# VHH binders against q84jc2, part 36

Target 1, 232 residues: q84jc2
Amino acid sequence: MSKMRNLVEEKFLEFYESWVIQLELYLHQLLIAHNNNTMSETELRHLISKLTTHHKAYYTAKWAAIREDVLAFFGSVWLNPLENACSWLTGWKPSMVFRMVDRLRKSRVVLVEAQVKKLEELRVKTKFDEQKIEREMERYQVAMADRKMVELARLGCHVGGESVMVVEAAVRGLSMGLEKMVKAADCVRLKTLKGILDILTPPQCVEFLAAAATFQVQLRRWGNRRHYVTHS

## First folded at step 1 (VHH)

Design f2 (framework vhh_ozoralizumab_d1)
Fold by ESMFold2-Fast, scan of step 1:
Structure f2 (fold): chain B 232 residues (1-232), chain A 125 residues (1-125)
Amino acid sequence: as target 1 above (232 residues)
Amino acid sequence: EVQLVESGGGLVQPGGSLRLSCAASGFTFSSYAMYWVRQAPGKGLEWVSEISGSGGSTKYPDSVKGRFTISRDNAKNTLYLQMNSLRPEDTAVYYCAKDWSEYLYFGSGPYFDYRGQGTLVTVSS
C-alpha cells in the first residue's frame, strides 16, 4: 500500500523533481552545443560550469538531508524502482561512468593518446577507491551482526531503565556510520566526475555530460513507464 | 547568492607590479579552492593560479610561475594575486573564480564557476 514519508523525504522529493527538470533543460542545451558546433570555448566552459554547479547543488542538498535521515536515501521515495535497483550506495557506481567514456570513443570522439592514458589512470584509481568503500560496507555489515549488537538488540526488548538510552546511542552510531559511508561514496563520485572533466576538452566534456544526462533522464523515464523492476 | 568582486587592476609599465583583490560573499569561503583566470582581448580564458581552501597548496602554469603569487585571507573572505615582472602579454581582464566542489580540492587545474565582473590589467609603455 502507501509508504510512509517523513519531512526529509517530502522536502527532498520536491527538490529532486525540480532538479531533474532543470537537468533536462541543461541536456537540451548540451545537445544543441554538440550538434551545432558554433559555440566558443568560453561559451562551452560556461555551459559545463552550469552542469557541474547543478551536480554540486544535488550533493549539497543530499548531504544536508542525510545528516537528518540517511535511511531516506536507501530505497528513496523520489526514485522509481528501476532507479533504486540501479543504485550503488545511494547513487551511481563510480566505475560505471567510464562506460560513458567508452561509448564516446566508439562514436568516433577523437581522444589523443595522452587523454586515453590519463583516463585509464583515473579508472584504476576510481576502482581502487570504490573497492575501499566496499570493504568499509562489508565491515559495517559484520559489525551490525556481531555479538555486541545482538546483546544491544536484546536489551532493547526491555521497557524502561537506562537500556533505552544505550539502544538509542547504538542506533545513532549505526546511522552515523551509514552517513560517513554515503559521503565517502559521493566523494569518489565527485572526484571521478571532476577528473574526467579535467582530462577532456570542452567539446568532449559537452559530449560526456550529454551522454551521462541522457542515460539518467532515460533511466527515469523507462522506470516510470515499465514497472518491470520488483518494488521494494 | 555567490558574489565575487575583483579590484586592483590598472595601467602598468612592463616590469612593474600590481596586486589584485577579490572580495567573496554568499558561500563558506574557506571551504573552496579559488582561482585567478584571465581573458586577453579576442582570446579564450586562461588559468593563471589556484589555491586550496586552507591556502596550503598553490599551483601555477609555466607562463606566470615565479612572477605571480596567489594568497588568501579566510578571515576577510578575500583572495589576492600579487603580479610581479609584468609583460605586455599579461594584458587581460582578470577574474576571481570559485572551485565548483566544496572541500574536494583536487589540485588538477581549474574547474570553476566564476561570477565576478573582472578587473582590467593593461601592461603597456
Scores: ipSAE 0.000, ipTM 0.158, lowest interface PAE 12.1, mean pLDDT 80

Design f2b (framework vhh_ozoralizumab_d1)
Fold by ESMFold2-Fast, scan of step 1:
Structure f2b (fold): chain B 232 residues (1-232), chain A 125 residues (1-125)
Amino acid sequence: as target 1 above (232 residues)
Amino acid sequence: EVQLVESGGGLVQPGGSLRLSCAASGFTFSSYAMYWVRQAPGKGLEWVSEISGSGGSTKYPDSVKGRFTISRDNAKNTLYLQMNSLRPEDTAVYYCARWDYGSLYYLEPSAFDIRGQGTLVTVSS
């Protein structure tokens, strides 16, 4: 019985808990910056840089972990059930951040016409890239029920010991396909985040990042209020 | 449901020390950064310390840095503030708090989520 999956999950759980704690500290700084208009542009850019570096650290750790066990990211043990239910291909759905940007337009931070146009162009491109990945995921799910996979499942039931190597090779192939799709989705996430930050002014970036971090932190807190009598 | 109950305040002489405690219940304590906030008589709220959910990171304003130490015991759902070298200007009601984040969909002005009645610290002869 292999415990490699459990080791990857345990290591990433420890990483993720520390990462979320630091995100919450950065959220505090973002909210202070947003509510206090005394910070210089240089100070705001430095804070934005800390957040982008923090997100890059997450994807660096994630991609290292999915190389070892991509399945750990489907139904992750470091996420509560609510966080898992809200995930799109192991993370946030790229197009949904534009709803947050649209809500921010109604706050004290006003977008100029040129920014609105660029954000709309980015939204359309992001939605296109997202739909392409969704189609690939659908094809992957169909391939799981393919004749060859059905034959391997049948072989595993009737010839357990002798078929182990063939079944293991097929499972590795499936995992590599999922890893490729997860990385493609993460690339769309990073490109969308960078695109938004490149369009927004530093005060608008602070407001956007604060909204995004608030969403992530609150979703985790809402899910964590659910208590289990025993662990699974 | 969320409850924060402060204790440990009292009368101390200048240069003295006090340790404040805050018993938390009704939420996953280790998932929240916690704060100590004070209100001196006739003045507004002032932030005095911050600690991450794990306890691995702390922050203080210059007014108390080097004199106050925030800590937590996540197994006991308890927050602490060790106050050393107390000064008359430290006289205040001390509250433990969470940061009150805005709604999921909109940024609203941030505020400290103060639930308890606080604990009074008086620094005088």
Scores: ipSAE 0.000, ipTM 0.112, lowest interface PAE 18.7, mean pLDDT 79

Design f2c (framework vhh_ozoralizumab_d1)
Fold by ESMFold2-Fast, scan of step 1:
Structure f2c (fold): chain B 232 residues (1-232), chain A 125 residues (1-125)
Amino acid sequence: as target 1 above (232 residues)
Amino acid sequence: EVQLVESGGGLVQPGGSLRLSCAASGFTFSSYAMYWVRQAPGKGLEWVSEISGSGGSTKYPDSVKGRFTISRDNAKNTLYLQMNSLRPEDTAVYYCAKEYWLDSSGYYFPEFDYRGQGTLVTVSS
């Protein structure tokens, strides 16, 4: 009954492990670029484009996977418990990246007032979009509880083959609703990332992406260390 | 919110024709490109047709070009797919899909914002 889901989880685990390894390689390039001011603006833009393409590849693979089994992304097997605990609707919370933007105020390449204004406008919009999705998810959870109770009530009675069709239709509806919510959340993530990169200069983009990648890589390492302590 | 409801599928013999419809709601229909995509049993999604928001531009893969025609009625929020000269290889669940457009900067994903429940087309004797 979970064979197709197991295959989706196994395939995405393999993809994600490879994706994280490549992220670490890009992080190394970002740190070199940040510490070495000999790179041209064209070279910096090319590196930023590689990171943007890398993130796009993640969402392309994710959206293909959630089409087959969206539930695989709730309590993902390719993430350690700490990574899962820090997730918001199957990924990073969009507004949290502005904490990394705040670090740029202490950088060698400081933000000008016009950038600060645009970043604050983007922060407000991002929080608004998050709240909208949270309201939709709340409505979904209420509807899911009602449908689940109806399903459980019907299963508690003696029912024929027609009830199997109704249950299958309800499960498909629930999965489609979750897929839509996850895609909506990912869209806010991508809009936020793109918006920040559009506001920042290439050196600031490199610093921002390096900070984001460093945090993601370190969070994974911290969670993996705790896992070994727990099972050792 | 956004809803897409497909209809018009059924069983037809090779060489036959079908017209699929998709009723859209919850968004400004004329502002978005629309797609037909299909999924044959045990296979992934295949792009079938694309139409611009205004209806002024259409695109097709070679596998259906000259046989399928996409159209839209923006006053009725309805998308259509006219399928002629159907082949057994056209057997699939057909989905109506809305373009996903992240922002005004043109940052676009080829993945679709939402697809409907689909309508089954079976081409067989």
Scores: ipSAE 0.000, ipTM 0.121, lowest interface PAE 12.6, mean pLDDT 79

Design f2d (framework vhh_ozoralizumab_d1)
Fold by ESMFold2-Fast, scan of step 1:
Structure f2d (fold): chain B 232 residues (1-232), chain A 125 residues (1-125)
Amino acid sequence: as target 1 above (232 residues)
Amino acid sequence: EVQLVESGGGLVQPGGSLRLSCAASGFTFSSYAMYWVRQAPGKGLEWVSEISGSGGSTKYPDSVKGRFTISRDNAKNTLYLQMNSLRPEDTAVYYCARDLWSGYYELPTDYFDYRGQGTLVTVSS
């Protein structure tokens, strides 16, 4: 059955489809660069810059959209069920990218001792920031069940001018808290991404970005292709 | 735990002055840029002043420029807002806010890592 979409959902769906198409084009360029030993450092840095700008464009659009309707990002209509199931606070879990770095180290990425130490420091810092966000998320979920919110929900079941206005104020407060939490999580994502790219050499950055983009694109394709039929 | 506690609000006549204070705890105060933001009844949040961690840089929107002065005492972990030539349209709840991971990444101007409970300023005769 078709779900009725609001304007924010429709606009962001259109943006996201275009953004993913461009990501796949950049992934193709990253894979060519990864297999080409003749590209200069300047050419590699230019490609890395295009990917960095592309990710920044996503967060610019996302933050504009969550100011209008943060709830659109929980159970997003532009993501398939598998993508939604793998989401951590409306996006990728920051610590997961270190598993990608670890896989690259075992395949072909040769890291010098100084890079290993900086990556371990960043991993610890990222996990610390991630855990702070998770504690805030837990506090937010508990606050939704406090006595005042339960009473406001009760009043909302009996539509009247006064109770409707009080419930609307409470919903605005919940949305503002959720927006702050989502932006904090996105900041950890951007800090983690920037940190990794600052530590790695340009060829290593290309390999890392190719692995990350491949995973994102393939996760979307796996979720879109696999249709589960339940017989009962 | 990061905590911000605002004080100094009250009722004042147009043309009057007030000084707001914000007591900060739970973090290294001097490492973070700080903000004053306000919310008038029935309106959204409005940024009214910004100060760097060192106190060396301050910024104001045109609506308060020349009337409001932000300052900080890093030894006392306290932020101040001196408000002069107050107008009825300055009536709002004023909040102290801390920057997110100061100096690392540029965020949208309306984003704040932590915000206190606020202090009410009413400008009327």
Scores: ipSAE 0.000, ipTM 0.132, lowest interface PAE 12.1, mean pLDDT 80

Design f2e (framework vhh_ozoralizumab_d1)
Fold by ESMFold2-Fast, scan of step 1:
Structure f2e (fold): chain B 232 residues (1-232), chain A 125 residues (1-125)
Amino acid sequence: as target 1 above (232 residues)
Amino acid sequence: EVQLVESGGGLVQPGGSLRLSCAASGFTFSSYAMYWVRQAPGKGLEWVSEISGSGGSTKYPDSVKGRFTISRDNAKNTLYLQMNSLRPEDTAVYYCAKGEWFYDSTGYLYPFDYRGQGTLVTVSS
């Protein structure tokens, strides 16, 4: 069934569709760069910078939107069901990108020992930060399930506008808590992305970004073709 | 507060030259890569040039390579774009932009893309 969308959802849906179209264009450029070994280091660094700026634009828009309505990002209307099923705290799970890094170890572009060591250190740090956020989310869910629910249930016995206003204040408090957790998760994502790009050479960065963008684009296409995949 | 103020735009004939300036404030200018980007009427943003924080590295797309030169004066917190051999297709609003990752005092990484209000360059006649 169709769900009514609020203004934040409508604005971000329009932004996201445009953002994905531009990502597909950058993916095309990354694949050309990867297949054409005549590109200079300067040209490769420029392409990497375009992707980095594109991801910065996403988080700038997202953080503006979550300030207005963080709940729009849980079960997002601009993502298909498959994309939503693969989501961790409103986005990609940071440790997942190390699966794309593993592709580099099997490619013709060999990682040196120093890079392997730094990537392993980053992987461990990323999982630690990830687990910290998961514990915070668990505390949020527990607090919602016990103390606040008991309060709201008790207030349900009151007559008049006082009950409505207290419920609205509690919901606003919960939304503020979610916003902080989503921003914390996004910070781990950005630290992980920057960390990987800082460790890799420009050709390795291009291969990594191409793998990541390919997966994101294909996941969206698979989910959008759901009626052919799951019902055919 | 990050502020970027562009100037130097105007009307110029094909084959002419213009020098754009961008006055930066509110951040440690020399620590950040800077960019010139442009937006032609009815079109999206297009990258024009890039310069490293030290000024030691510059990049250009083929559309402007050999015609445009980006430079910076870190002592004056000013970014420049020297545009030569201008063409009608160079007509656009030109923006300077700041692009880099930064951490606040709480240890969080913030994604910020800042650009100024822009300066109009019209190549006609």
Scores: ipSAE 0.000, ipTM 0.129, lowest interface PAE 14.0, mean pLDDT 79

Design f2f (framework vhh_ozoralizumab_d1)
Fold by ESMFold2-Fast, scan of step 1:
Structure f2f (fold): chain B 232 residues (1-232), chain A 125 residues (1-125)
Amino acid sequence: as target 1 above (232 residues)
Amino acid sequence: EVQLVESGGGLVQPGGSLRLSCAASGFTFSSYAMYWVRQAPGKGLEWVSEISGSGGSTKYPDSVKGRFTISRDNAKNTLYLQMNSLRPEDTAVYYCATDYPEWLYFSSSGYMDVRGQGTLVTVSS
């Protein structure tokens, strides 16, 4: 890409690189905790809280950034092509985390029947929420081709202050629509994450968070296979 | 946390009527829009009806408009769906749903939560 980064992209790139370094450090702590049965419930809950706070910090920074430039999050410069290819509305697809949950069922972790039922209910809810957002994205794409947008595109071919102002208003409207959809998708992500953590015991939460963080870190490394990014 | 308990489903003949109820708890019921959604065998979730927090606004898809009526009793934290002129294609599990406030951020409406176990409606002769 030969296009220069804007200020929002540059600031978020710096934030994201630091955020990923800290995620790798937390992943190391999660793996130690998962393999060590001597940690107390209080210690495990404290570690889970650190991860929850870390994710909250990400969404706080993201929502501030998309208010200024939501398009920076479509084809993000801080993500490699593989990470971008795996993105659903600027982030992970919420239902994908249930694949990490399925690993808990097939590993050494014993889920009681009540937990299995609640996780299945949450899976159905998450799929419903995803479908709602997908329909909103479809409506957004259709609106891009409606009569008003087509007319505004025609006006953009003419020189004149009035046509320029009308086109600028339309572009602002498009950005606001994308901001709303990205925030809605992030809300589904956060509710899905909270729902899973509320259902699982602290040791199960640690195993789940370790699996999720491992996937995120490995996806980044796989995408950077020819161009390694080293985090200390 | 949000809890929704549906009831009132059953077997009914074509042209018959059923009234579904949903008992809500764990949130300020009158502050949130409520929805009925259904899932027919082998199909995805389908939106059936919507009612605003105050009850002053209702919406329906063409498939049920004129036959179904959504209502709520905010004093009882209860949502209702009156279904008239039932058809075989109305056979589905019916779920009560609501917008759920973000646990990390407050007040982003437009997200639906299907937390009820659902109630089965079978329309057959």
Scores: ipSAE 0.000, ipTM 0.116, lowest interface PAE 13.7, mean pLDDT 79

Design f2g (framework vhh_ozoralizumab_d1)
Fold by ESMFold2-Fast, scan of step 1:
Structure f2g (fold): chain B 232 residues (1-232), chain A 124 residues (1-124)
Amino acid sequence: as target 1 above (232 residues)
Amino acid sequence: EVQLVESGGGLVQPGGSLRLSCAASGFTFSSYAMYWVRQAPGKGLEWVSEISGSGGSTKYPDSVKGRFTISRDNAKNTLYLQMNSLRPEDTAVYYCARESWDYLLYGSDSFDYRGQGTLVTVSS
């Protein structure tokens, strides 16, 4: 019984598997659009909108789930070990998307100087916000090692009503802190994605989204293949 | 009540130096990272320096790196900015700012409290 997954884990696993399948379908459409210059600006904007809506659906579902059990997102059962190892505060590291942006500099659709400047300003701002969250994580880890928490952990080794209640209150506080930190990280992710899409032209947005989705899908496939090979 | 009071601004010649101070009150100073931000005439807010609560970590943008030094005295609840090799483009109102604990609202207002500011004018 103690090894059973909770309802939040089972529900989000089902959601995430469906969400990734739809992402792969959108990736196929993005790759077709990228390789075929016959699509109109209106058609490209419609495709970009579908991807934007898809990402919004992910964060809507995630925030509902973390309100119930934020710890499910640390070492998630719906992610393979490689995906979990590459995770930064329950998701992709915001600054890493600029690696996908750098690919656009080798694109057949050249970035103009004004776009390059705005993207570099956004990169610097994203790294600054990312570092703020890393300091909050450091404060969280220091709080875990605080003399009071160490003393509470010692009390938790002895069964008793008072110590049990105090330990449960401390654990609740830790979960609330993690929820706030995860939401902060997700906010930076969404602001970074929107910022990039606002700077780029529709063809460049398609190329960027295709690169990002390709990386996400391939990382999952590489991790799943390794796990399968390890288990024969 | 959180209060941040800047001082040390003034008129200085290019190549000169100034030291800004910020007196903090109304909160546990050592528990918060602190920032210096500036606003040049007709421009938005620009981050110029950051220091961790303990003082063990500092960060600067390339525009001031090597010229500006942020420091703090937690016993005196005071933040400092040593500005060397000042340039006309450093002319701005300089603000002492406390880090925001609410990271959910991302934008130009990443600080939850800011002082009244101190004017630094680098002439010619």
Scores: ipSAE 0.000, ipTM 0.116, lowest interface PAE 13.3, mean pLDDT 81

Design f2h (framework vhh_ozoralizumab_d1)
Fold by ESMFold2-Fast, scan of step 1:
Structure f2h (fold): chain B 232 residues (1-232), chain A 125 residues (1-125)
Amino acid sequence: as target 1 above (232 residues)
Amino acid sequence: EVQLVESGGGLVQPGGSLRLSCAASGFTFSSYAMYWVRQAPGKGLEWVSEISGSGGSTKYPDSVKGRFTISRDNAKNTLYLQMNSLRPEDTAVYYCAKDFYEWGSYLTPEAFDIRGQGTLVTVSS
């Protein structure tokens, strides 16, 4: 049974493919910058700004799209099955980003104690915000399974009349609830990303962003080579 | 600084047509959904059209559906509204508005605070 693509799915697929190609180009620039010890702080900050703007553009486009059809982001057609399997509330799990930070302990510029403390504070805060959203999603799923929703689903079997309008209103409410939760999760992602970049020096930011982009690009490549992922 | 400049309004007979334009600057135009909203004399703001950042999705209220067409040119940072079969009740100042979804602001919905001077459309015989 093939899933039919709506216009929102088709347009975001076009956007996402272009966005990933640009991410790969930025990754190349990050790797060059990492190997070039003569780059000024101003030049590094400009490159970091390009990456942060690129990620903000993704969330701006995503939030516009989820306002139109939030369900398009659950089991997205622009992501391969491996990318979808690794998603937490339509994106990366915020606490997982700190695994990329752990790579910095092997860099030429070692984290100072003050940075380690700030990163740990951010990690704790991120985990708290993440768990809060998980509880909200659990409440939403329980509400979906309530007798009230089951009763509304039964009414939907009778086409026409007042019952159709009640069912349509309920479905609209459910979509708005999902949109709110997805945006909350995305806010934690952006807050965590900004927090890390605010704590790190420009060379450390370049290394962090290169690690994150490398993982994202490789996950997509692994998933696109489906049978190798299965047998690896 | 976000800047929106509307143009193309004027006096037109009932049944006539007008094309409005909005020149945008100060933000990544293609990343934001855009809206046309209008304000008739002595009345509040009324939503008349919506277009996604890519231009792939559009929405209209029943009052203008089939008569108005929103479009955008992301290469030129310009938003358009083609208005056909104009009626006296379409008389209003028309504003283009940027989506209020901003990084870190999504949990605090804000009104369309950044809009241009508007362009006046008068439909009369």
Scores: ipSAE 0.000, ipTM 0.101, lowest interface PAE 16.1, mean pLDDT 79

Design f2i (framework vhh_ozoralizumab_d1)
Fold by ESMFold2-Fast, scan of step 1:
Structure f2i (fold): chain B 232 residues (1-232), chain A 125 residues (1-125)
Amino acid sequence: as target 1 above (232 residues)
Amino acid sequence: EVQLVESGGGLVQPGGSLRLSCAASGFTFSSYAMYWVRQAPGKGLEWVSEISGSGGSTKYPDSVKGRFTISRDNAKNTLYLQMNSLRPEDTAVYYCARGPEYWFLDYSSGYFDLRGQGTLVTVSS
């Protein structure tokens, strides 16, 4: 680790707060597009592109940050307790987005049979990939416990610089494994999001993205309200 | 085996044009976003163009926008880069790159799954 944990947390906190403000602005544009049905296909594609670029910026910043300090993403300081409680491996659970897709079946934007089939195939694949990651996470949590026990034993031994180096090597190994796991989970998220957007028409993409952004924004507001009432 | 083979590089005068090609094999070409990235002498990798699997969407950084055009022929498993109004600062080794499975990562940071051997473009009088 080249950077102190506090520095990574401070920089990502600043990034994330700005990123969420911009997400809410994009949500307003998505809701206008969805409710007014007045935008051209080119305008809808441009709006969808803004959202995909915005999410791309998030994962670019996240992967840079986890390379420096992956532990900052477990119990993140930029997330409220409710957001942290709803996190699955530092982010949204991939299969959860199909709940937003199910809303499209009950809205004015109707899915054709070919889309329903492709979305169901994607759902099955996503669930399979998710379960595979969950098994790897469990295996890694056991390994983390073993490594922490070794670290505790080493911390009790004050023999000089060699002890510091051994502890640093163990922490580095633990962090590298977690980084790999977080990246694997993010890969499932990215594949799922891309798959859904590739199957849906532009109006359906707008409705889906609006539902997803609404949920994210509301979850943050609910958590912030509860935290404020509890601690203020 | 999965391969990308670039061709079309060479010496060109400032203001000139050049067309690069990339032959892809060993994977379903149309399922992947494709990229052109370059590395100038003494510098890091720089993303210069992006195209979606269908060819319906393209992206460029401001440094080449309006001068470079990326295109693809999915029937021939071939990617192209048309470079116009070339400048000395465009001198670099140009690589054809398959996007990682994670299509919305920032490729300006050098994130790509597979790249070819590269083709040298020299812009000089």
Scores: ipSAE 0.000, ipTM 0.156, lowest interface PAE 12.0, mean pLDDT 80

Design f2j (framework vhh_ozoralizumab_d1)
Fold by ESMFold2-Fast, scan of step 1:
Structure f2j (fold): chain B 232 residues (1-232), chain A 125 residues (1-125)
Amino acid sequence: as target 1 above (232 residues)
Amino acid sequence: EVQLVESGGGLVQPGGSLRLSCAASGFTFSSYAMYWVRQAPGKGLEWVSEISGSGGSTKYPDSVKGRFTISRDNAKNTLYLQMNSLRPEDTAVYYCAKELDWYSFYGTESPFDYRGQGTLVTVSS
């Protein structure tokens, strides 16, 4: 609770709290569906659709927010320190979801060889896209450090109203570049998620989404437990 | 070796009350959220209630909100469900379930390996 919270941070905090509550409700539905062998393919597809729509809603809200203030997503006030520590370019690292996919190989619902091959191809492609984004972000950060240092060093010699306008222009430039990189990373996330769901059967999709939602919810709970542990 | 043993089910008249119990062993009970899940005859599994590890937070679907109360005794490793104003629609096998953790999920074949055998609740005159 900071007096320095801006309107974008306040609005996204409200959105995110509601979004997480709904994710937990969907997780309960996924866990129930996983235990129900009588659930039809149509019913499973409907539940999968609810989860995919829910994730799309997150990215719609995120992209609207970063257009206004991308820096809010670097050190997010709606995430606890553990969630922030596990972040890769303001979100989950795309290749890490394949660890949840590997779990499906040990489940009751068996992956066929054709699916295993397609998942391996997707894993390789995701890792390639991930590394490409990392290289682009590194180049951007190096360029911003060089340009920012030179520009701020020169403009730091000025005083009065000129200083305020100069800082504002520099922040706008930085924000535009970061917005581009964050959106690029989010596109890799969305392509990876869609790719996995396109390869899996509905029961396998339910198990995968349950694994992903469980990890996300548990990571939040573990980070929040840091508060309770200090009193016990 | 996680074990969950449900008890307290039986036949009860509409408007009646019943208290279910779940005896848990094989894990640090207070470190995990616990759930009650039910399966009505001819229907799928339905989430009934959730309680946090500390007992400080509870959640219910609208179908049971205001009628059912989940609670836990961490000293006794026991989960409870107090069911009031029971309706014929509450007739189901009730299951106790342990929260998934990432170690258990990645180390086990099923997220529900820790779900108990269930206890039957029949609401009828």
Scores: ipSAE 0.000, ipTM 0.145, lowest interface PAE 16.1, mean pLDDT 79

